# VH-VL binders against Large ribosomal subunit protein eL31 (rpl31e): the designs that were tried, part 8

Target 1, 104 residues: Large ribosomal subunit protein eL31 (rpl31e), of Aeropyrum pernix (q9yd25)
Amino acid sequence: MPSEGTWVYVVNLRRVYWGRRTRRAIRAVRMVREFVRRHTKADEVVIDNELNNYIWSRSREKPPARVKIIVSIREEEPEEGGERIRKAVVRLAGRKLRPGRYKG

## First folded at step 2 (VH-VL)

Design R_B2 (framework fv_retifanlimab)
Fold by ESMFold2-Fast, scan of step 2:
Structure R_B2 (fold): chain C 104 residues (1-104), chain A 125 residues (1-125), chain B 111 residues (1-111)
Amino acid sequence: as target 1 above (104 residues)
Amino acid sequence: QVQLVQSGAEVKKPGASVKVSCKASGYSFTSYWMNWVRQAPGQGLEWIGVIYPGDSDTWLDQKFKDRVTITVDKSTSTAYMELSSLRSEDTAVYYCARGYEVEYSGSTYDYFDYWGQGTLVTVSS
Amino acid sequence: EIVLTQSPATLSLSPGERATLSCRASQSISDYGTSYMNWFQQKPGQPPKLLIHAASSLQSGVPSRFSGSGSGTDFTLTISSLEPEDFAVYFCQQSYDTPYTFGGGTKVEIK
């Protein structure tokens, strides 16, 4: 279960191919962000520049079909917020994933 | 029983194109990746690319991207690899191979579990 | 691309002997407990046959005398006691990233 610490996820991005080609990379980044929010219940999600570049580096029309991510969760006292917030930092997990179907 | 049956040997002149077919049977064609690999006579194996027949998603080695087209015909469960602008260095046996994916301990990995018999393409003047 | 180097190029042995084949990757092909190394056997005029996947998992129908080990950059295929049908060429292959790549092969020959 997601408490403070580090977790690894594999995000299936194949559904990004069901939509218009022009917006595939932007939709893929959005899918990663929403996947992390849903699974970790984070208040703030920060996507690492290396991960963002990896998704865009293929082509805006052909991002990777899957991406393996490392999610680090911390509870922080915000700059001007009232209570502690749950912050997730999302990084690329050390390699580009092979193309393929993700079962699950 | 899973089978991949490829088209017969071809002899081509430099500058021509060749289209190799791979007919699949015994499994759900649209649910598995189909890879293409070649082997020059007496030499090692070289991966060309892969297609997912369910949506035609295709990944190619950059070395081949300008000359290779991979397509499928779902109605006949057949994958095709077309290589254009042929050179003598393209003389090789061309294989199709099914990609099987596994989830293992939070990771995914794949391997080539079934192969076609191979198609010899000879490029000579 | 990830380069795979196999050694030795040729291994001359007799039936009943142990064969140890090495494959070295130009960068790590392991993460989080998984190593993306596969091993194939090829006989003349035939396509490659999968023996081992994920470095150490024996493919269904492959004899238990075959085993794989290793992680990171260094991997080994072992045949505990060679049978006559095991004299063939063996290739390692990485599925860590595209393009997928193969080693140059090790020929296991008689004598």
Scores: ipSAE 0.007, ipTM 0.599, lowest interface PAE 9.2, mean pLDDT 83

Design R_B4 (framework fv_retifanlimab)
Fold by ESMFold2-Fast, scan of step 2:
Structure R_B4 (fold): chain C 104 residues (1-104), chain A 125 residues (1-125), chain B 111 residues (1-111)
Amino acid sequence: as target 1 above (104 residues)
Amino acid sequence: QVQLVQSGAEVKKPGASVKVSCKASGYSFTSYWMNWVRQAPGQGLEWIGVIYPGDSDTWLDQKFKDRVTITVDKSTSTAYMELSSLRSEDTAVYYCARDVEYEYGSGTYYDMDVWGQGTLVTVSS
Amino acid sequence: EIVLTQSPATLSLSPGERATLSCRASQSISDYGTSYMNWFQQKPGQPPKLLIHAASSLQSGVPSRFSGSGSGTDFTLTISSLEPEDFAVYFCQQSYDTPYTFGGGTKVEIK
C-alpha cells in the first residue's frame, strides 16, 4: 500500500454503462470509493464535493467514462482516542497536478 | 511540431547570476510542466526543478532552493531559470524539458519527452 | 531522495551483440501496477532522448530492439542486437517522487 502523502489515479468508469441506466452516477461514485479503498487500504474514504458534482454533472444516466483523482492519505488518531486510522481524501484532479508523488 | 529552443552559451565569474531562457512552440505552453535539468561536463544528469506555466507553481530540489528562480512569460511562451551566487561547480549544460502525462495502469505517469538543445554555462575566474 | 545505481559503468561490445543494462533504486518506485522508471539515450553534444517510459513502454519512433523490464527496485534495459547508432550513454530516471533522480549512466562503447 502507498505511504502517507498524495497520489494520482485514473479510475475507469466505463463498466457503469453495462448496468441499469437510472443508477449510473450512484454506481460511479461507489466505484471510485471502492477503487480508493482497495488501492490505499484506507479505513475511511472521503469523496470531495467537487469530484461528486463532476460525476453527477452530466446526469445520473451518463456519468463520465473516466475520472482522474488526487488521493491524500493520512494516518490520524481518533478524537475519542483509540487505534490510529488510515484516511483517504479523494479530490478531482486537474491537468496541473505536480509530476510524481507529493507527500503532503 | 514541438520544439524547445534555449538561449546561447554564457561565461560568468564566481558570485554572478545567470538567466537561461527556453522558448516553446508547437503545443499549448500553459498546459504542460517544464523541467530544468543540468549536466556537468562528462558527468550525469541532475534535476533542478519544474514549473507549471499556467500559474507558475514551482517545485525545486532542496539543494537549489536558495539560489534558483524559475519563471515564465506566457505572452512569449518562454520559461526562464535564474541561478545566483555562481560557483565553479555550477559549470554545466542546462536543459529545459517538457513533461507529458499519460494514463498507465491505475495511475498517472509523467515523462520528459521533448528537450531543449542545452545551454552551456561556464563559471571561471 | 531516491538513489539510482546503474551497472556496469561501461559496457564494451561489438555490433550485433546483445546489451543488458541494470538500474537499481534505493526504494521501490512501483505502485499498483505502475513503475515510474524511464530510460534515456544520450550521444555527445546532444540532449537526452527518451526511449522507454513506465519501465517497459517503448516511446513512439524508438526501434523495437530496445526493451525495458523490471519492477520495485530492479530494472533492466535490453538492446537485443546493437546497431552502430546505439553506441551511446544510457541513463535511467525515476519520476516516482521529487526530486526526480537519474542514475550515473552506462556507457555502451564499441570494442
Scores: ipSAE 0.017, ipTM 0.604, lowest interface PAE 5.8, mean pLDDT 83

Design R_B6 (framework fv_retifanlimab)
Fold by ESMFold2-Fast, scan of step 2:
Structure R_B6 (fold): chain C 104 residues (1-104), chain A 125 residues (1-125), chain B 111 residues (1-111)
Amino acid sequence: as target 1 above (104 residues)
Amino acid sequence: QVQLVQSGAEVKKPGASVKVSCKASGYSFTSYWMNWVRQAPGQGLEWIGVIYPGDSDTWLDQKFKDRVTITVDKSTSTAYMELSSLRSEDTAVYYCARGTEVYIDSSGYEYFDYWGQGTLVTVSS
Amino acid sequence: EIVLTQSPATLSLSPGERATLSCRASQSISDYGTSYMNWFQQKPGQPPKLLIHAASSLQSGVPSRFSGSGSGTDFTLTISSLEPEDFAVYFCQQSYDTPYTFGGGTKVEIK
């Protein structure tokens, strides 16, 4: 499990191409959200507007097949004073990908 | 149009070094990986390595790590592959080949879409 | 290192016939619905020319008679009806992991 801090991930969005063409951008955004939730165990996942716009600007039918993201993880106390929640903020990374299958 | 133009044929003696150039045009040089591949007479294609021109990040096949240096000159959009301590088995045609877009790409997988014309390097006494 | 084995080494056919070329990988080169297999054509004195990427995606400008299929470890390049310009050597290549590797080639020659 990753601790609090900033982490870099590469999300494989290729499975978005298995379904209906016209919903690919919507599915790609959901895939990023699910990936972050699964890998960070975050209770709340916030997708940055720049990242969302990047996926959509590539066309509804042709979102990127991979996206490199920066995930900032924090433990926050709710306003109501309940249990601490684990929050992840997901931003678009501007750094290059490694050659090969992008396994790390 | 995308073009990769390589330097001319070279004849070298065993123990010498050779430096092959690959001049790119028709695209953003610092946006794509640049690969090097060789083909020896009677043998198949062999991947040597790859460089990202934007920051010179380099990945090599371990067989070549001690003898190969890949560099770039961003001002001239030229990649270089230098092979040292040449042996007769290094006789081959050396190719540069453009890989995928370095930053987030829409295809999500690597392939070599444009190739240089090749540079024949002959190592003989 | 991932080893690619192409068969047959030589395929002797006439123009108009269908060509089927095989490439087998020593381990799976598929992940999340993508197969990292590429196919190239090479003629004497020329660099390889990309035909197919990701196992089945036809490269722009390549005639539709070329097609690729397969997943995991077993891949096929098909030429539905051979034209005179198609008699060449064909190489498969994996981009699943570095070092990238090539098959030994299949020569398609006139019978």
Scores: ipSAE 0.068, ipTM 0.622, lowest interface PAE 4.7, mean pLDDT 84

Design R_B8 (framework fv_retifanlimab)
Fold by ESMFold2-Fast, scan of step 2:
Structure R_B8 (fold): chain C 104 residues (1-104), chain A 126 residues (1-126), chain B 111 residues (1-111)
Amino acid sequence: as target 1 above (104 residues)
Amino acid sequence: QVQLVQSGAEVKKPGASVKVSCKASGYSFTSYWMNWVRQAPGQGLEWIGVIYPGDSDTWLDQKFKDRVTITVDKSTSTAYMELSSLRSEDTAVYYCARDIETYYTSGEVTDYFDYWGQGTLVTVSS
Amino acid sequence: EIVLTQSPATLSLSPGERATLSCRASQSISDYGTSYMNWFQQKPGQPPKLLIHAASSLQSGVPSRFSGSGSGTDFTLTISSLEPEDFAVYFCQQSYDTPYTFGGGTKVEIK
């Protein structure tokens, strides 16, 4: 859907709460990764360390019910040559950011 | 047994608001998502949104986000859908429907509407 | 949004005949062997009734003459031998992504 640029999304993780406790963080991270793939058609999705740590640290209790993410989409050339790939870098967004295209 | 009982038919003028109720019984109300779906006379089904009654977490179709509010009253196991700034095109039967999930070893989770309310006809006319 | 296209719009058949109803999605709604397609039956003045979930799982209480199949973008609902109570409108619905969307419906009517 989106071109290159930066986008804010909210991912609903409530379904993770009803699954097995020991796999909740893994499922939450997977849900975020697949959400980004579905919405951006990225060839590669990179989850930022801060976002990953946020999800994992909360899974001692329960993963967050929703997470707001900021997704940066760029086309990159592989070092070994070949066609450009579409890459999405996913970071934790601030609570006050609104979903949609981020222009700042 | 599981039952979803909705409020009765409403006739409203353009510009008014309508609030439809859906009273749940026979299951743990706060443990299942509740969807709202509408159907214009002789037409197909249109998803409006969903709420998790346990914490009031709500997701709406973008088309309705500025006119629809979904709420719950845990003490009465009742969900509400309020639609404002009514137009003639909002004339439809409005349904609530319970959402149940199935979990897969792949990590995928499917969901489906297993029980529906009887429907509430909302007529918008001058 | 994901668009679901049902065909045919109307299917005219006699009791005892096999009914085959199609639903096509504008993009794949299957991931890791799981398909996010549900099927509903609706009769006049009644709410929709769930028949099939996850493309092929028969809902409890639904007769075994109903079956679902398909993956990716192409899905089918089959009624092996029509009973009088099966003449109704059938809707497909995807739960792969929000907003959830429904097909336009296929009316199965008596010939």
Scores: ipSAE 0.008, ipTM 0.591, lowest interface PAE 12.2, mean pLDDT 84

Design R_C2 (framework fv_retifanlimab)
Fold by ESMFold2-Fast, scan of step 2:
Structure R_C2 (fold): chain C 104 residues (1-104), chain A 123 residues (1-123), chain B 111 residues (1-111)
Amino acid sequence: as target 1 above (104 residues)
Amino acid sequence: QVQLVQSGAEVKKPGASVKVSCKASGYSFTSYWMNWVRQAPGQGLEWIGVIYPGDSDTWLDQKFKDRVTITVDKSTSTAYMELSSLRSEDTAVYYCAREDSGYWFGSDAFDIWGQGTLVTVSS
Amino acid sequence: EIVLTQSPATLSLSPGERATLSCRASQSISDYGTSYMNWFQQKPGQPPKLLIHAASSLQSGVPSRFSGSGSGTDFTLTISSLEPEDFAVYFCQQSYDTPYTFGGGTKVEIK
């Protein structure tokens, strides 16, 4: 499990092609959310608007086969003195990543 | 429309330097990594290094780090690879190749290549 | 560095036959369901042409007779039925870590 900080993952979305075309974007976003939840054990997974829009814009017929994401993990209090939760914010990775490895 | 065009063949003496150019067109030059790869006659492919044209961040194979310099000229969308202290074993075809290393991993491969530049090192 | 070993060095087959090419990595190049293996075709006097990326994703414009499979350290490129234009040299390449490395190539030649 990754600690607090920023991590880079590549999510395989190929299984989205096995389903109905009209639901591919919804399935792709769901796959990204579940991937992050499983790998980071986050209590809350927030999909960034840019990432969501990228998946939707590319996925009308053929969603991206893979997507690189940046996951920022932080322990956060919902309110003053409230229980700390593990929150993952998922963003589309920028054009420049270290060449080669893209995993955290 | 997306194209990489390299400079012409070079013949050099041992100890000389060579500078190969790679002119990009048809895409956003600063949004893709530019790799350099060589191939000795009848042999396999060998990665030299890569540059990100947006900020000139460069990664080189350790065996080339003391002899290779990779640069870019953003105004002309051109990448350059200079190899110094040439030896006969540097005789090869040198290729530039585009790589998308951003958020779209599916295109994270050398999808567009230059035509190659033959560099011959002989005494 | 990650070493890629391709086998066989030469594969002699006739048109219409199935070609199976192997590439083995000295360490795993797979990570959380993604395998960083690419396959290229090269013909004399030409630069390599990308066929497969991420082990199994067919590059646009490449005929469906080409397919890639594998994970971890063992990867395969398959040509289901050889066409005359498929007789060429094939290279595997890993993009898992720098330095990027290539296999030694498999030459697919006419029997």
Scores: ipSAE 0.017, ipTM 0.645, lowest interface PAE 6.1, mean pLDDT 84

Design R_C4 (framework fv_retifanlimab)
Fold by ESMFold2-Fast, scan of step 2:
Structure R_C4 (fold): chain C 104 residues (1-104), chain A 123 residues (1-123), chain B 111 residues (1-111)
Amino acid sequence: as target 1 above (104 residues)
Amino acid sequence: QVQLVQSGAEVKKPGASVKVSCKASGYSFTSYWMNWVRQAPGQGLEWIGVIYPGDSDTWLDQKFKDRVTITVDKSTSTAYMELSSLRSEDTAVYYCARDESYYLWSGDYMDVWGQGTLVTVSS
Amino acid sequence: EIVLTQSPATLSLSPGERATLSCRASQSISDYGTSYMNWFQQKPGQPPKLLIHAASSLQSGVPSRFSGSGSGTDFTLTISSLEPEDFAVYFCQQSYDTPYTFGGGTKVEIK
């Protein structure tokens, strides 16, 4: 599994086509989340608003067959104590982070 | 080695413009944000703005938006900050600083700084 | 804009003593388990030098006597035992949102 850092992945979303059109965006988001969990072994996966909007808005024209994502991985300890948790934040590739917090 | 080298000191009259350069070396110039920060004599640090050299996307502090232009020349790996309509309160040391912003959770931080350029505005 | 307040303005201490510097933000600067607080050291005639990023991460090449802590709005820079070269001005800086803002600085001076 990848160490802490930033990694680029391409997620194949072709399987969303077998279901009803109205469920394609939900299935695509689920596929991205599970892909990241499998490849990074993250305990928490956060999907960025821009990526979420891209997946939902693309369903209006032609469903995306693939999506290129940037995954930022960090291990952190809860402030209250407990074991380290591994977090992954998933963003749409081709977009750089705006300096400071991304505001969507 | 990663280095930022700035242009030399400038003395300007009120109402003039000044253009400070910052030449980068030792890293991928187009892959890091470049900040501009100033410091008036005996005062604290004040952020001016930042540019992404890869596409010239620029974010400025609102107080400078009408007077500051930040540009880059990719062929020379050089960033420029031009400040117009100079006033005496613009007298400061101006710094360029590379922003390490690749990781969301490591935060954005300015890890490499230029040596500074003193701009003096006097009549 | 996010306002950072540093206290005290001046710390007068002797070599070997512990220095504790505070920085308070006008709003929380923590998200996704990360606190977007950086600490810089500045000596006369020099640019600021990054010491700590993400509240507690020590920058490469910075001595281990420097440490950062805190989250949300309250942050601390600690120097466990002052060396002669540590007498300088220290600034906190947030990168949570633009415009980036700096605290007013704490001057650590020889008693």
Scores: ipSAE 0.013, ipTM 0.622, lowest interface PAE 7.8, mean pLDDT 84

Design R_C6 (framework fv_retifanlimab)
Fold by ESMFold2-Fast, scan of step 2:
Structure R_C6 (fold): chain C 104 residues (1-104), chain A 122 residues (1-122), chain B 111 residues (1-111)
Amino acid sequence: as target 1 above (104 residues)
Amino acid sequence: QVQLVQSGAEVKKPGASVKVSCKASGYSFTSYWMNWVRQAPGQGLEWIGVIYPGDSDTWLDQKFKDRVTITVDKSTSTAYMELSSLRSEDTAVYYCARDTSDYWLEGYFDLWGQGTLVTVSS
Amino acid sequence: EIVLTQSPATLSLSPGERATLSCRASQSISDYGTSYMNWFQQKPGQPPKLLIHAASSLQSGVPSRFSGSGSGTDFTLTISSLEPEDFAVYFCQQSYDTPYTFGGGTKVEIK
């Protein structure tokens, strides 16, 4: 499980192609959210608008097979009190990546 | 509408430099990586390098890093590849090719220029 | 550098026949369910034309008789029934890592 901070992940979206075209963008976003929740154990997962819009725009023709994401993990106390929650904010890794293999 | 148009053929002497241009039209020039590839007569394709026109970030094949400079002019949507210290082995058709810069790890060359023949001879 | 080896160098066939072209990589170019193999067609005096990306994804406008398959190190381009316009040179290319590299090409010629 990663601690607080910023982490980079690559999400495999290839399985989204096996389903119906009309719901591919919705399934791709769901897969990203599920991936982040599973890998970070976050209580709340927030998908950035730029990432969401990117997936939707690509899904018109074909969703991307993989997406590189930046996940920022913070522990916060709820606005109105209560127990601390683990929050993950998910953004597209950058406006561009070096063409080729992701280096870990 | 969507196209890459390259400069015309060049004949150079050994030791000279050549600068090939590639003018993009019909798409957002600054949003796509631009690759340079060459092909010697009767030979295969050889990747030279790539530039992201939005910020001029450049990646080159190590064998060319000391002789190649790739640049862009955003105002004219034109990419340039300059190759210095020319040798006879540099005789080739030089192509520019658009990469799918979709921020994903997949990349493919979906649009190509017509090619520029560079001949290096004494 | 990742080396791509295409075979055969020349394939002599008649229109209507099936063409099967091989490309082998010196190391795996697949990860996370994606294979970074692209296929191009080139005719004399023209730039290469993208046919297939990510091993099996047909490029828009390319006839359905073209298909790609494979993963890891072994990849295949298939033309189910050759048309006269398909007699050309075909190149494989990996986009797994830089420098991007191309195979030596397979010439599909009329018998």
Scores: ipSAE 0.016, ipTM 0.612, lowest interface PAE 5.8, mean pLDDT 84

Design R_C8 (framework fv_retifanlimab)
Fold by ESMFold2-Fast, scan of step 2:
Structure R_C8 (fold): chain C 104 residues (1-104), chain A 125 residues (1-125), chain B 111 residues (1-111)
Amino acid sequence: as target 1 above (104 residues)
Amino acid sequence: QVQLVQSGAEVKKPGASVKVSCKASGYSFTSYWMNWVRQAPGQGLEWIGVIYPGDSDTWLDQKFKDRVTITVDKSTSTAYMELSSLRSEDTAVYYCARGPEDYYDFSGSYGMDVWGQGTLVTVSS
Amino acid sequence: EIVLTQSPATLSLSPGERATLSCRASQSISDYGTSYMNWFQQKPGQPPKLLIHAASSLQSGVPSRFSGSGSGTDFTLTISSLEPEDFAVYFCQQSYDTPYTFGGGTKVEIK
């Protein structure tokens, strides 16, 4: 399992191309969520609104072949007690990327 | 069909400015990067810069940064490249070329797939 | 900036022969399993035409006799059997980092 911290992943969304256009956004978000769940073993995966909006706004025209994401992993205590949960917050990598290369 | 149509040939004096237009059709203009590339007669290709029309984010080759301005008009799906302080060495065919779709996709694996026909800019005394 | 060096400058070949064109980058242009090398064909009086992207992905509508290979710093464009329309200038171009840069070109000519 990856430890707490911040990780960068590239998710291949090419499979979204095989689906109907009306299902592409839902499918793409599901693929990202499942990718993060599998790779981080997170109990809860939170997709940032900017990332969600990006996927939804673009899926109708042409789904991205890849999306670079930043995943922040933390263990949180529920207010009502219980075991610590492993939470992954998924954000779109950098707003200001150089074309073809991400620098931060 | 996807097409880029550029403005016509220009003849300028040294020290003048030139503004070349590139009108896009057949695709979502604001979703793809737009590159500008030039080619001097009988020479190779030289990248000038790129703009993302959705938010006007612009990247330029440092050698052009003080003389080039790239802009877009979303209402007409048109990109513009203005080059100032023209020299005889700026004589070239100037091309616009469509880049990758994804603003945040660092992959950059998709090349410039659609090109304008080119605009010849001649700088002479 | 990333410098691309193409060799040879000129290839003199006959129709039906195999053409192998080289492009070397001054630094690696590969990451996350992707190589950011593109190949273009240019004929006199025309804009460049994209043939290959991501080092090895054939552009839609481009004949299968064209293929690209390589990773890191060394890349190759191959034309398995030259057709008359293939005699042109070929440029490699990297999209790994800005400024985007082009190689100096390889002219594939008759004879």
Scores: ipSAE 0.006, ipTM 0.599, lowest interface PAE 10.2, mean pLDDT 82

Design R_D2 (from R_D6 with heavy chain D99E G101Y E102D W104S Y105G S106Y A107D I110Y; framework fv_retifanlimab)
Fold by ESMFold2-Fast, scan of step 2:
Structure R_D2 (fold): chain C 104 residues (1-104), chain A 121 residues (1-121), chain B 111 residues (1-111)
Amino acid sequence: as target 1 above (104 residues)
Amino acid sequence: QVQLVQSGAEVKKPGASVKVSCKASGYSFTSYWMNWVRQAPGQGLEWIGVIYPGDSDTWLDQKFKDRVTITVDKSTSTAYMELSSLRSEDTAVYYCAREYYDDSGYDFDYWGQGTLVTVSS
Amino acid sequence: EIVLTQSPATLSLSPGERATLSCRASQSISDYGTSYMNWFQQKPGQPPKLLIHAASSLQSGVPSRFSGSGSGTDFTLTISSLEPEDFAVYFCQQSYDTPYTFGGGTKVEIK
């Protein structure tokens, strides 16, 4: 489990890009969400609009079934008190980024 | 404690069908792909296909597309592989195997004990 | 489909010796810095046991005498010093693309 901060991951979506088009984008988004939950133990996962649009657009094409993502992890306290919530915001990453801690 | 327990050995005649089960325990059944692999006596391993139990999405090797159906029963955490139109060359041990994946790729981390299917007249 | 060729078919060695097993893929099975090669050990009457994933990552609980290396099309499994329990058949497997495929196996037997 990574600490707060920004991390780069590569998610394998190979099985999603081929097969039934009607489920492809939904399965891909689900795979990204579950990957992030599994690797970060986040309570809430937010998929950025650019990433979501990229996945839906690419789901109509055959070329590579991998997406590189930037995940920003924060511990947030609810307005009314209570337990801290671990939140992950997921964005599309550039090709040159290496997996691991993002250093800008 | 992850465990995959398969059904017992079967003897079938040519032209029949066989349905092998794989009962999973010790993990979230709907969160991992389940693969089916076979091995003829004294031979190598041959991949048949895979299913994602969460939504029943299935991928099969083209060699098996016309004869294999893979299904799941979420209520019992059980995967099934049915092979029809059996031939003598289908005689093999059939395995289920759980697929783990991460940013390092896909692997088969847990296997069932295997089910021997013998096709003979 | 991606074809995996293992060599040699049989290695006859004594305990304490080093074993080197090769697996060659018909096309590259590496992308984004990852090589999609897995290695399995199989003993008679048992299912295969995962030893190495991602070409070089040792599976939890597997002895450190096992190691994997390679990228692209050429991969190697090494056993630095054979123990009696290591005499078995070893299979390579690619997870780069479906259908997933296996090599024909290398049998490591006692000389």
Scores: ipSAE 0.007, ipTM 0.593, lowest interface PAE 11.8, mean pLDDT 83

